# Miniprotein binders against Protein ANTHESIS PROMOTING FACTOR 1 (APRF1): the designs that were tried, part 26

Target 1, 330 residues: Protein ANTHESIS PROMOTING FACTOR 1 (APRF1), of Arabidopsis thaliana (Mouse-ear cress) (q9lyk6)
Amino acid sequence: MSLTELDDGLVRRMAMGAVFSDFGGKIHSVGFHRTDDLLVTSSEDDSLRLFDIANAKQLKITYHKKHGTDRVCFTHHPSSLICSSRYNLESTGESLRYLSMYDNRILRYFKGHKDRVVSLCMSPINDSFMSGSLDRSVRLWDLRVNACQGILHLRGRPAVAYDQQGLVFAIAMEGGAVKLFDSRCYDKGPFDTFLVGGDTAEVNDIKFSNDGKSMLLTTTNNNIYVLDAYRGEKKCGFSLEPSQGTPIEATFTPDGKYVLSGSGDGTLHAWNIENPSEVARWENNIGVVSCLKWAPRRAMFVAASTVLTFWIPNDGESPAPADPPTDQQQ
Key: E = the ipSAE of ESMFold2; O = the ipSAE of OpenDDE; V2 = 0.75 times the mean of E and O plus 0.25 times the DockQ between their complexes.

## First folded at step 7 (miniprotein)

Design n23 (from d1 with T6R F24L T33Y V44T W46Y Y50I; at its last look DockQ between E and O 0.67; V2 from the best seeds 0.00; counts 0 for: pae E 2.8 > 1.5)
Fold by ESMFold2-Fast, scan of step 7:
Parts: structure tokens; sequence; C-alpha cells
Structure n23 (fold): chain B 330 residues (1-330), chain A 81 residues (1-81)
């Protein structure tokens, strides 16, 4: 499962392995612990589910019936999570919870957001995290304190991401703008702004590559952009089939060489971004993929709809995904 | 004025789905959190709920009735501010 030999051939050999189908609705968030030992999911049935990756085994479920579950991520400790609320936000203000899956306990409640959190990320270097909400704010939090540590106001749908070193974070703004902030002095405002090309579509999600050199953006009109993270220049872009009400998610491979995403027709796609070309396509039977993440340290990704699927390289017996028909057959 | 109750139920796997459905109905009504652990084919359900003394009493009463109907035992711990 070593990632040192990730190439077009390995990507093409990725195949569906373990499948978990006991969810009561769509899975809307997945996260890996940074050690690749554990995965967490959040779904419409108001559950958070914890999985052992090596054994492809479900370890634990928690149900949050009053406020639901929405976005989820690990803290630095593999037994603790941050999750956001799906329901009752306007009246209660309970937007986020910090919880222990080991102790079976909610450790802290974070109040402030007045609408759903749609983007959530943990600092890679300390106990802070960010949440972006449809209430048109991004809030900065500290796991040790109930009170919000900082707030940034914006228009449109927020998306937030820390870079790998925790020195910079990015926030998507109205009109396809992405603003970059110094994480230690964000109160001075952004130090740079990138403008995503196109028709002013909203950014759904932002991710930095592990080396910090590239930025991956998905948009509400089903486009994917890979930008140079320092200069903001577009390296490449791809278009996906639209879907009804399911935003697309895209992921880097850990080496930053490939991007994977789902499409509205239910297919999964992989592109080589060094020489921008589609290298693999999988026509699966799980429907439109709502969550897609490649594992931080493994030749493995997860794709989720109403079911959770683990993908690993096969032994080379399965053929590469079908290419589009040639001129002879079309 | 708020109390936290923590309840542990060890459940035969063959009863787990039926019992869980009923526990989730109570969890929705009372704002309780339900936690389920899977170990060596064994299922353990933990329930945590925070509320007023009156709400906690009602929750425990309904859960005890459910436990008797399903033939399971409750282990209850009380935590106060």
Amino acid sequence: as target 1 above (330 residues)
Amino acid sequence: SEKEIRITIKVPPEKARELLRKILELAEKYGAYVWIEFEDGKVTIYITVIGSEEAIERFIEELEKLAKEEGVELEVEVHEE
C-alpha cells in the first residue's frame, strides 16, 4: 500500500473493496485521521461512524438525534472529533460539538453560527479549527475554550482550508474569489486574493496539496480547478456532469500528482495534473458520490453515497477502466 | 440545575437492531446521545443525556420500561455540575 510508486498504472488498478451499506441516508462528510488508522463518516441518519481502515471494520457509531450531524473531522487525537449540527441552529445556536469516541462523551459545545456549517477544518499545528457557515461567517475556534476566537464576515458560501504547514489558510469568497490569510495575523486581513476563472460560480470546497504547492477547487457549476497555491495561476481544469442537489467533491492523491472526483452521472474520474489528462474512469453502481477522499498515507481512497466504499489497488487482474469508444465503434 | 446521566446496556446481537430503533426514538424525544460499540460480536449501547431533574426522571422511567420489555439491564451513572 506504499505511495512511493503511485503512477498511472496504480491509479487504474484501484478497485472497490469493502462496502458498508447500513447507513440510513446519504453520507455527507468523511474524514481520515492523519495517521491513516481511522476514518469517520457523518450521514443523514444523524450518525457519526468510526472505521478501522486496516481491517475495514466498523468500530463505533454515535447518534445525535436533536441536532443531527453534518461536517466532521478528527482532532489531532484519534479518539476525538469535531462535528457540526444539521438541525435547530437558529433557535439553539449549537453549531459544533467536540466529542470523545473513546469516552462516549461530548467534551465541548461551540455556539455562534446561525446556519449550517458547510466547511470545517482542523489546524495541522495546534488545537484551533475553522468553520464556514451559510450564515456568511467563518469562525476560528480553540478546542480548549467555548468562546469564538475570531470571526471573518463574507458573502456567499464559505469554504475554508489550512495549508499543510498551518502558516496560511484560504477562504472562498463571493464571485469566485479565494482569499489567503496568514494564520498568525489573520486580523490584518488577507495578504493575497486569487480569482477563479469562469462565470462567477461559487466555490464548494478548497484543498491544499500535501506539499502546499497546489490548490484544488470545486465549484457549484461542477468544475474543478487546480491552481498554483503561491501565484494563483490555473494549472488545469476539468468539467463534470451536473448532479441534482449533490455538490461535487474532489481529492488529491498524497503525492499531489492526481486529482479524483465524482460526476453527476455517477462515474468517478482520475486526472494526472502534471500532464493534464484523464487517466481512469470508474462506472460504479453506488450512484452520485457525495464524499471522496484519498487516504493521507495509503494507496487507498473512499467514495461515499448512501453507502461507504473503500478502494484499493487490485492484484492487476482487473482491466483498466474503459476508454471512450474509438472512431471505429462510436 | 442540569444533570448528566450515563447509561450502559449490554445487548445480545440478535436484539440490537430492535432495541436500537426504540432507543433512538427516546433519544430524539429527550435530546440524548446514543453510542454503540462493536467488539468480538458483542454490542454495547451507551446513552448520555443532559437535562433538568424532571426531564432526566422521565427519560429514565421510559428507558427502564423499554429495558424490561426487551429483557436487558441498565447500568446508570449520575453526574452533576
Scores: ipSAE 0.776, ipTM 0.916, lowest interface PAE 0.5, mean pLDDT 85
Fold by ESMFold2, look of step 8:
Structure n23 (fold): chain B 330 residues (1-330), chain A 81 residues (1-81)
Amino acid sequence: as target 1 above (330 residues)
Amino acid sequence: SEKEIRITIKVPPEKARELLRKILELAEKYGAYVWIEFEDGKVTIYITVIGSEEAIERFIEELEKLAKEEGVELEVEVHEE
C-alpha cells in the first residue's frame, strides 16, 4: 500500500508483525530514511542497528562503547547517520558523530555542545542539521565542515524541527513557547512566536506534517497538541496516561491526516485530526512505547520499548469495526 | 593526542556468538567501536579503538591473546584522526 491509500479503515487494520527482541536494553531513538526502506535504532546497549523495513531484516549492528548512543537520524545518504553521545561528553567534547554504516567508520565529529543533545533534526533539502542540547543552545551544522555554522541561545530544554521544505525551522523552549525561524536568515531572529495555551510543561518534541499544514508537539507531562504549522492555532489536543521517566512519542502519518501515540498505560492510539476522533486503540505486550514513528512512504509504523515491533495492515482481512470513539475525545 | 586503529576479525560462524561476547567485554574496557556485518552466513567484526598509544598497545595485546585462544586471524591498520 502507498500513502495515497491511507484512510480510517487501513489505520484500524494496523497490527503487529515483525518483532525484534534481542536488544540489551531500552531503545532510545528510531529514525527512517526519507526515501529508502531503512530504519535505524539507538539503544541503551550502546548499539546502532540498521534495518531493511521492506523485508523486516536487521542489516547491521555497531556498538559505540566510548560514547554510547542516544539520538540518531539519517542523512540523505542511506548508509550515513548522525548520532549523539550519551557518555564521556565533558572530557572529549564529542557530542555528535557523523558515521557510515557502509564503510564502518566515523566520518566526522561535531564538537561544541557542553551537555547532552536531546533533539536532532536533519534538513530535508541540504546537508545542514540542527542539534538542541541541555546546555541551553541550538547549534546548526553542515555535514561537510567541522565548524559549527551557528548557535542560538535559549532558555530551557530545546526541541528542534525543520518543516518539510526546509525553509522554516521551529524551536520549542521554556514555558511552552515555540519560535519560528527562516532557515536562510535565522540570525535575524524568529519571525513568529507561539504559546501552547494552558500547558506549562516543557515541549519534549516537535514535528511538522509532510503536507506542511500542521505541527505536532509532545510535552513532558504527556500531552499532545496539533497546531496550525505557521499560525500556531491549536487544532486539537490529546491527554495520555503519564509514564514515569519514559517520554511518549507521537507521529504523523505521511499524509498528515492521522496522529499516533503511545501512552503510559501501554496502549497505542490513533486519531483522525481533520475531524478529530479516535480511529484505533491497540493494546500491546511490549510495555510502554517510547519510540513511535510512521514510515515516510509505506503503510507501516514502528513501536519500540526494549523491543522493536513493525506494524503493518492485516493481510486481506476487513477491519473489525472499532468501538465507538472513546469518551476522552477532546 | 589520541590515535585511531582499525582491526578486522573474520569469524567462523560457530564461534561468532561467544567471540563477540568476549570482544564486547574488551571493547567496554577500552571504549572501542565494534562493527558487525552479517553477509550470507559469514560474520565479520571490525573494531575501531581511539586512545593513547599505551592504551592501544594494551588493547592489541589483549585482543591478540583472545584471537590466539580462538584461532582467529587479525588484520590491524593504524590511522591518525
Scores: ipSAE 0.403, ipTM 0.789, lowest interface PAE 2.8, mean pLDDT 85
Fold by OpenDDE base, look of step 8:
Structure n23 (fold): chain B 330 residues (1-330), chain A 81 residues (1-81)
Amino acid sequence: as target 1 above (330 residues)
Amino acid sequence: SEKEIRITIKVPPEKARELLRKILELAEKYGAYVWIEFEDGKVTIYITVIGSEEAIERFIEELEKLAKEEGVELEVEVHEE
């Protein structure tokens, strides 16, 4: 089935289709598999959960009480995950684990980070992955090798992302600086650097759109910036309500036309970025949404707090947006 | 020398909730990893324990005790690596 082109009408019709509330705390991270209809969650209860998103079914839970669970992402294999640790980081350096959900085992430890991993991303084209940590380093890894492949020392809280071609990765750091690297020759340093002016807040997250034309930067002050990935120019920006102690996540739609984000008031927002305007707002009764991602190949997004929610188009006629009150100039 | 063992446990559906809780508590005590698989109403638990031979033996003993206390017969498969 061709992904029906997302339009404003479809985005407005998104509604909660499934709810999972059996989490023993806050969900820290969510990740989709790129090709398979799978979702993984990481939560404060030191668990990872695997879901079939086609059937809205929980498939598996894993508990990692010794290390905890923080950031999680899929590898290219649908049964294999990378998970960051919350506990014993200083003593063991076991900040990252490669897990098989099929074999029910830890395949590898990636040692080196001395503090919490706050950003984790898999290369879309190979077995390389990258992590950013509060230890002020970014580390490059290969799933096949225990040893770190590269280290970048930075200032402040790092956020890392690959483009969809896996040729470029971005590192966002303190002061709103975004550095672009060639993934094949990152040792030469960044080939470009963008400065997001006007916001001195730390970067919470950075993402590329699937087409690689845009970057999405989220600050700890809940400002969202959509940047041109080639020029670094701000295309648009959105400000959301503050969320003390809970970073919000913003996401692109697969087509890169829309941005969705949570807010400190517990609402969800969607914006059209081609014609910058808010196209939808949802009252979400699950609290502040800390995780928000659109499914790679579906008209679906997930929103997570202490509860996981699946959002899909409602087949019902979306109530026509209330016409803006015509200011009758009398 | 540390050993790694993997335990597969078939859990009766009617006892799954309570038994699972207790298994998780036991696993936490020993720093074990637990996988729980849900398939067609069946619950299968996989446990990986890493430790000394003595620690592993103690874990198994406590697991057997737990099964006895819950009045369940656990089908246990042990794999040594």
Scores: ipSAE 0.677, ipTM 0.888, lowest interface PAE 0.5, mean pLDDT 90
ESMFold2 (binder alone), look of step 8: mean pLDDT 78; pTM 0.739

Design n24 (from d1 with T6R R17Q T33Y V44T Y50I)
Fold by ESMFold2-Fast, scan of step 7:
Structure n24 (fold): chain B 330 residues (1-330), chain A 81 residues (1-81)
Amino acid sequence: as target 1 above (330 residues)
Amino acid sequence: SEKEIRITIKVPPEKAQELLRKIFELAEKYGAYVWIEFEDGKVTIWITVIGSEEAIERFIEELEKLAKEEGVELEVEVHEE
């Protein structure tokens, strides 16, 4: 499907459509396949769930009762996923799994992390991926090989992201620092370092815009920041209500013109980042949003708490019927 | 030698929830993965486990007992090294 062009009016018309409420706990992670045909969720009930976006239906569930599920993303193939473990990491060493939802099979286990994975991203150009762990390491992997391809030791809770060209990746770390690496020679160390806004709060999450020009950061001090991805200068920033135990997630729209975020009071916010202003605010009845992602190529986003909700433009209900005049020639 | 088994169970939706509750206990004990597809009028459950011959034998025994108690049919496929 072609991307609908976004403007303030379209963003304001986004409204809750399909709702899936049969989860047994908070949804930890959501991911879109790059084609916008499929969505995957991971939840506290130890499930991974696969959804068909066009038909708004659940296709398949898998339960990982021994190890749980935490972070999840698609590989390039729409039937295969990478997911991380929540439980029994020390007894098995199985911190990450590569699996097929089509074949109902675990294809590979990636061992090495000594604590829970909190950040996970797939390379946009090849079968590589990165994981950031509470063990204070970032590991680089190849889906074709069991062995870890590289390891970076950093301070704090790492968050990782590839840029959309796959030429650069970013690691956010303790002290509000974001380090940029050349994907081909990361072993030489970072080629640049950005410092976020003078606050000492950790970065929870980092994302590149699709055009590669902007970087979106969420922090533990209840702020989001949009940086110039080339220079590291702050373009804009927004403050949110404090959240009790749920990290704030934010998302770019595909054109990079808008940012959406949850807030600790349960509201959802949308800001125009070209002319920094709040353009929409939605009060919802699903509680504090733990996951928020705009679809890569659609006018659609998902917001998740203990329920999963799909948001699409609402052209409004039909106006109340008016009695049209009868066309009567005299 | 490690073995992998895949078991398929097809049940009416009204039997699925209680059966799954009991399957989840076995899945946690044996490290099995449970896969579920909902179709109009039926639920298909796949269970996959990889392990030693002894572990797989015990898993199959417990699952067969459960299937008999719940009145469901198992389709078992064993993949040997």
Scores: ipSAE 0.724, ipTM 0.897, lowest interface PAE 0.8, mean pLDDT 85

Design n25 (from d1 with T8R K42Y V44E)
Fold by ESMFold2-Fast, scan of step 7:
Structure n25 (fold): chain B 330 residues (1-330), chain A 81 residues (1-81)
Amino acid sequence: as target 1 above (330 residues)
Amino acid sequence: SEKEITIRIKVPPEKARELLRKIFELAEKYGATVWIEFEDGYVEIWITVYGSEEAIERFIEELEKLAKEEGVELEVEVHEE
């Protein structure tokens, strides 16, 4: 896949473009397709929405009244999704669905989780995926089979991520631990464990950079950390303003050179990871961001609250400048 | 046994808003999935219901009543998945 090459100037020129404000509640999850110019959203109004990101156009809306919508991601095919359920989990066990946006059909139900799925990731190399649940398990699935292929029992709220090559996956666990598994022999247990040094807060989310060299962690105490993905050593870290009820969202740029994050005061921040420094700060009018992701193949990111916003470079203008530092801030 | 039914309605844009409001109310009652596709000059509404034959029959009957009131035709397909 192509890398979007970024410099500090381009990052600073990112500005809000298209806005979609017809959601009936908070947006829970967003996902880009890896190769096609598509985005999917899930929200509190029980909708899944499909967007053409090249033309900033809504293509399709679906409403899921029995199951609700929660976590969502694309499969390798641009017309099919995996979506987790929000309602009726204890009675039906229908915690995950594989569906076709082309045929407008649910192709398969994956049963097993007894509580909400809070983390969902698709294998980058095959038709496998992983789900992490408040039932304190991580399950491994195959799109072709109803039956769970593997289960790992954990403590606390799991967060899961595949590395970009699909050879390794990571599970974040209680106590600031991140365990690394070989995807081909995960039943042997983890081959490595990283501890977030000096921070005992829970890991909320985990992501690998596209080059596989870095790991991005967000924590429940509103810190983000970038670790070396091979050694677990901290490369850098940042503290954000706390938010009541909305976890901090953060994303890598596709080239792995920058990290963007929301904050509890509604601001968005961008840092250069190669030369650690804050590059840009934007005030927005959408409130605290619940979803933040950079597009895999474009100079574009999305930020969502109860509204969905697309951000692209403004050729002739800078983003709104951050307030000047005071003597107290220096 | 359980079945899946897909129903398709093509609607002029000027009728889409009121019909969709009524369809959403019905979908909530039956746990149906409502798919909306925007096409050149019309809105296509797709509805999928998975459930018992008894529940699906009641859903189709109520939807046919709504369609008659708005002057639109339904296309119904049965899927054995």
Scores: ipSAE 0.500, ipTM 0.830, lowest interface PAE 2.0, mean pLDDT 85

Design n26 (from d1 with E37D E39R K42T V44I)
Fold by ESMFold2-Fast, scan of step 7:
Structure n26 (fold): chain B 330 residues (1-330), chain A 81 residues (1-81)
Amino acid sequence: as target 1 above (330 residues)
Amino acid sequence: SEKEITITIKVPPEKARELLRKIFELAEKYGATVWIDFRDGTVIIWITVYGSEEAIERFIEELEKLAKEEGVELEVEVHEE
């Protein structure tokens, strides 16, 4: 079933399964491996944790007490990660690490950023990756070389994403602006700019749908927008309850038909974007969700706060989530 | 002059928590990375450190003192430069 299209009924049947509560603080970042059934988490307790999602089992923990952990993602290899630093950035300049959980080794350190990395993404086609920092730069890296391959200076808080084919990357920034770059000749500047126009708040996250047709933007003004990825036209938008100090993450389902998001009241929401409507709303007992991602190849998502929760379709024994609101949504 | 070492400690789960608390203090001081693996009822702790010969030597001295106090055995591997 992992590759079948979702419908409203299956989305509504999603329910909390496995729970991991042994974290020493908030979970900052979660990432799925693209092809293997693996998840990695990064937390305030300075840990990176590796999970087997098929068996809901913790496989390995690493602790990085000097520099901490912040953003994390897999490389193409299921045993290796890229993670960013939380501490001692001003003194050491060590902003990112490339490490092997199989070898128990840090393979490379990437120096350059002067402030915390807030966005991190791996190229889907090669050993390149991008980092966006509060130092108002986006850096382009190659896993094979310590030296920064390129730097782009910009206004505001950057958010970065590769498209599905790795031929284009997007940088979202203040004012609802999204700049598109050709990955082979980014040094020539952006070839297109989209303006959402409706929001003056900073964009804090950007994601492409798996089919490459849609772009998901999350703003600091508690709104999410779905854009046409080719034209930049708004397909739909949704408003969230305000969050006090906790960033809200939104995610596409793998088929691109649904968007899920946390909200400042601790509720999880699911919207159908082909026929824009809220299809499900879940109250939970874990607080405001800071990390939310749907698994690339399974009917499964994870939602994290200070605990990590796995959500899978209800086998018919648990009650369905609360009914969605009857009034119109944006 | 820079070196990398890996130290391995194997302990039962009930001893791991208190030992790790003390290891974390040394890890922060020396920039060590702590890796934890769970295998067949045993907790395996790997500690990797990269630094100067002098810093590595001081780290090993402090960790050996801790190991003696806690009654655990260290397996030390030094990686070629």
Scores: ipSAE 0.692, ipTM 0.898, lowest interface PAE 1.2, mean pLDDT 86

Design n27 (from r1c with R17L R21Y V38I)
Fold by ESMFold2-Fast, scan of step 7:
Structure n27 (fold): chain B 330 residues (1-330), chain A 81 residues (1-81)
Amino acid sequence: as target 1 above (330 residues)
Amino acid sequence: SEKEITITIKVPPEKALELLYKIFELAEKYGATVWIEIEGDEVVIWITVYGSEEAIERFIEELEKLAKEEGVELEVEVHEE
């Protein structure tokens, strides 16, 4: 349980604070560390960047000019990352790397995927992780071993997610199907299947709420759905403006009471899920937001396009924005 | 048969950007990873390479040539298994 509980008032008070605009291209992945006040970004300039979110400060940059950077997440250790490759996959086979930002070293290379990784998630309870690739496979890995521990073949573009307790993981499949697996005995096959949308709809991303009760899905038809994670029944859904090929990310708040999402017009939205209603809307002038995540233990979220922005609640004591400076002072 | 090395370079900020572009060309060629921090008044650059003895030897030679041209000092650490 968090020390800070969210309510509609606090969500409405969220406002853009720190801005980092020195990226050499689009930011295509962001990840918070679960326990430490750290954020990592990956971008088109082949960089991984490490940020202190408590002080809104960039700590370290690393460049991967041969393989590039694509999907990224923290391991349980705050200085260690898993990163996927953008290019030279056919020649190297090095689709994933485990690296230390503290030691400035690549610790392991994971070979096996034949095409780009489009989904990456770390187990919340052990040193296992999962990758979903355009090669039509999901692979299960262990940070301690180079060899792939398991492989699941599927149709379509995979999206994978662990629930917060690490007991269940979900895989999106072609035809709008989401299959749920027991993490400890996935070899028995899925224990449940949820159907989302029509035959033409495909799931881009899956996230579980921290309480395990809800599942958040984004789809190729520019909709988001919140499902009951036990029954697969739709709790609510929202339509977004088309993004013209830019994937839109949605995120739960840590308490699971709110969902935030970007939209194709650059607008950010927040909805109350317990009493389904839009509680906040922010018109954003930084373009279409492709990365959006709420911090695990803070009243803070990040929104990224080619620019990384940190959002925190205003204190409510400040007056309306000050008048612009003018020569009328005489 | 494979080796890993770390090369450390410390430069003032005004030299860092030009040096980094040249390092990036070598990093792409040799599969090196570049790591950067600001420490006090200096930019610290670490370059790590994993590869064959021949490739690492060639990488060190090219980077030593670059360092001489740019007037910077290299610190080389070899990691033994």
Scores: ipSAE 0.668, ipTM 0.893, lowest interface PAE 1.1, mean pLDDT 85

Design n28 (from r1c with R17Y T33Y V38L Y50I)
Fold by ESMFold2-Fast, scan of step 7:
Structure n28 (fold): chain B 330 residues (1-330), chain A 81 residues (1-81)
Amino acid sequence: as target 1 above (330 residues)
Amino acid sequence: SEKEITITIKVPPEKAYELLRKIFELAEKYGAYVWIELEGDEVVIWITVIGSEEAIERFIEELEKLAKEEGVELEVEVHEE
């Protein structure tokens, strides 16, 4: 259950607060811990960084020169991470690592992927996780064992997500198809398939809302779609300015009422999906946003490029955001 | 069989920049992992290296040379695996 209740006024008051600009390159991935006030980042400088989001403070930095860093997420424990590799993938097969930040140790390597992991999702209910790779496979893992628990082969670039209860997972694949699987018997194949409108571009990312009612899809041609998670019907869709080399990322607010996304012109947008309208638009000075996530337990989101920014309500002391355009219907 | 060690270096912030640059170069060469923490007014650098006994011995020798040049002390902990 989300602890954050939002309205259009609070969303409009979100403003850039703390900024961290000491990264040596683009930030690849950010992840919030589900219950603790922690954020982790992975970057082109091969760093993993831990932040206290309550105080907007960097707690720890680590460097991983052998494998690099790419996709990252917390396990259920606030001191443990799963991180994917950028280097030496074909020679080692060490595409994923289970790390302890408490004692600075690598607890486990998960071997098998032959190309970069582009999608990574931790089960919300157990020690399982999924990885989707440019090697055209999705692998299912258990933190307790080295061996891959399951492999699904697909055409195209996979994107994976667990629903909020961990009973269903979704895999987006070539042709705008999203297939739904029962997590306990996925080997029997998908129980449903959704098609994403007439857009045949690859799905870049997929997320479930916390209430389980909505599914958020981003595509490689700069569109985002919100689907009904049970019926696959499109609730709304938005088009964004194209970006050269940086895929768009979108995030739900914890209550599932709003979607935020970056655009190729560097602008951030927020849309109300219950009363479909663009609520807010922010011009920023950090460039095109590569990572965008709303905190699970706070009125806070982070937006990252080569810098990491924390956004919080500004108590109404700054100028109101510019009026948003009405381009949310496509 | 592979061996794991962790090396701890405590340095004042004014020495950390120069030493850390050299440590990153060495870490890249040996595939070591570098962790940085602030402990009061000191920078604590943790280095974890996993490899053969021969590779670890060479790594420690090069790191001891760097530590001597910068006037800092190393603490080495060995983990049997």
Scores: ipSAE 0.178, ipTM 0.678, lowest interface PAE 4.7, mean pLDDT 84

Design n29 (from r1c with R17E R21M V38Y V44T)
Fold by ESMFold2-Fast, scan of step 7:
Structure n29 (fold): chain B 330 residues (1-330), chain A 81 residues (1-81)
Amino acid sequence: as target 1 above (330 residues)
Amino acid sequence: SEKEITITIKVPPEKAEELLMKIFELAEKYGATVWIEYEGDEVTIWITVYGSEEAIERFIEELEKLAKEEGVELEVEVHEE
C-alpha cells in the first residue's frame, strides 16, 4: 500500500468490514506486527489468535489453559510473541512467556512479577521489553536471558511505553505523573517528569505517536490527554463516558494526526489533534470497546469487545444492511 | 457444550520429533493444540483439546494408545468452565 496522509474525509469513511464473533469471552489485548500484515489477539477464553490483516482471515488459534492469556505483543519476528499470564501467578511466578506460534514452542519464561501484568511493550530497536504489574513494579527484560535486567518500583497501576526510536521510555507514576527515562541508563533515574493537568487521576495507558512528537494518555477519570512528548505541555484533551469495569483504549493514527477512542456508552470517536475537533463518531453494535488499535501500515483499525472487528474505508455509498453484519471468519 | 483438557507428556529429545509428528497428525484430526518446551534432557509436550465430551474422550483414547506404543507416560488435567 502506498503511503497516503490521512485526512478528515478518509477517517469519516472508515466502516466495519470483517467481523470475528467466535470468541468465548472478552478480548483482553490486540497487537499488530510492526512490519508484517499480522494481528494477534488475547482473550478471556484463554486463546491466542493470529490473523492475516491483508486478507482479513484467521491463520491460527492456540489455547493456553495452564497460564491463561492477558497482555500480548509481537517480538520483531512475526512468528514470536510475548504473552502475560492470568493464572497461577502466585505459585509459579511464570508471569510472562516468550513463545513461537510457528512451531508452538515456549522459548522462555520470565519469572518475578507477583501479580498480573497490565502493561507490556517491546523495544522497537532491540530484544528488550518492559512489563508493568499490579505488584507495583516495572521490569525490564531481554528476550535472550531469563534474568530480569532491571526493576523500578512505584505506587499504583503502572503503564509503560517505548518511544518509536527506542531511546526513551515512559512510565506512569502515582498522582498523574509520567516519568521519562533514557533506555541506555535508566538506572540513573528519570531525566524528565510530565504532570497530567495536576489532577489526581491515575494514568491507565501511555502511547507515543510514530513521529515521536506526541504522547497519548488515558486516565482513570475517563479523560484522554495528548501531550507534547518533548515539553510535556497539553496539546488537547477529550472526555469519555464512564465505563463500568471495562478498560477503554485509545490509539493514534500512523501519521499522528488523529486519535481514536472507545467510550463507556459503546461509541467510537475520532479527533483531529492538529485542527482540534471531533471528526467522526460511530455507534456500533459490539458493546463497549476494550481494544482499539490502528494498523501501522494500512488505512485500517481494529475494535474489539467480545467480537473482533476490522474497519476499512468505505469506497462509496453502500446499501443499508437489512440485518446485522455477518461473521466473515473463514 | 465444550470442555478443555490439557495433557502433558515428557520424553527424551531424540524421541520427541518422531512422536510430535504423530501427535500433530492426531491433534489436527481433533482440533487440538500442541506446545513443546525443552528442559535439559527432557521435552515437555502440552496438548490442549477443546470439544464435546465424546470428541475429547476419543482423542484421549487414541493418544493413550499412541503413548503405550511409544513407551511414554501421560498426565491429564481436566479444565472446566
Scores: ipSAE 0.013, ipTM 0.496, lowest interface PAE 8.0, mean pLDDT 82

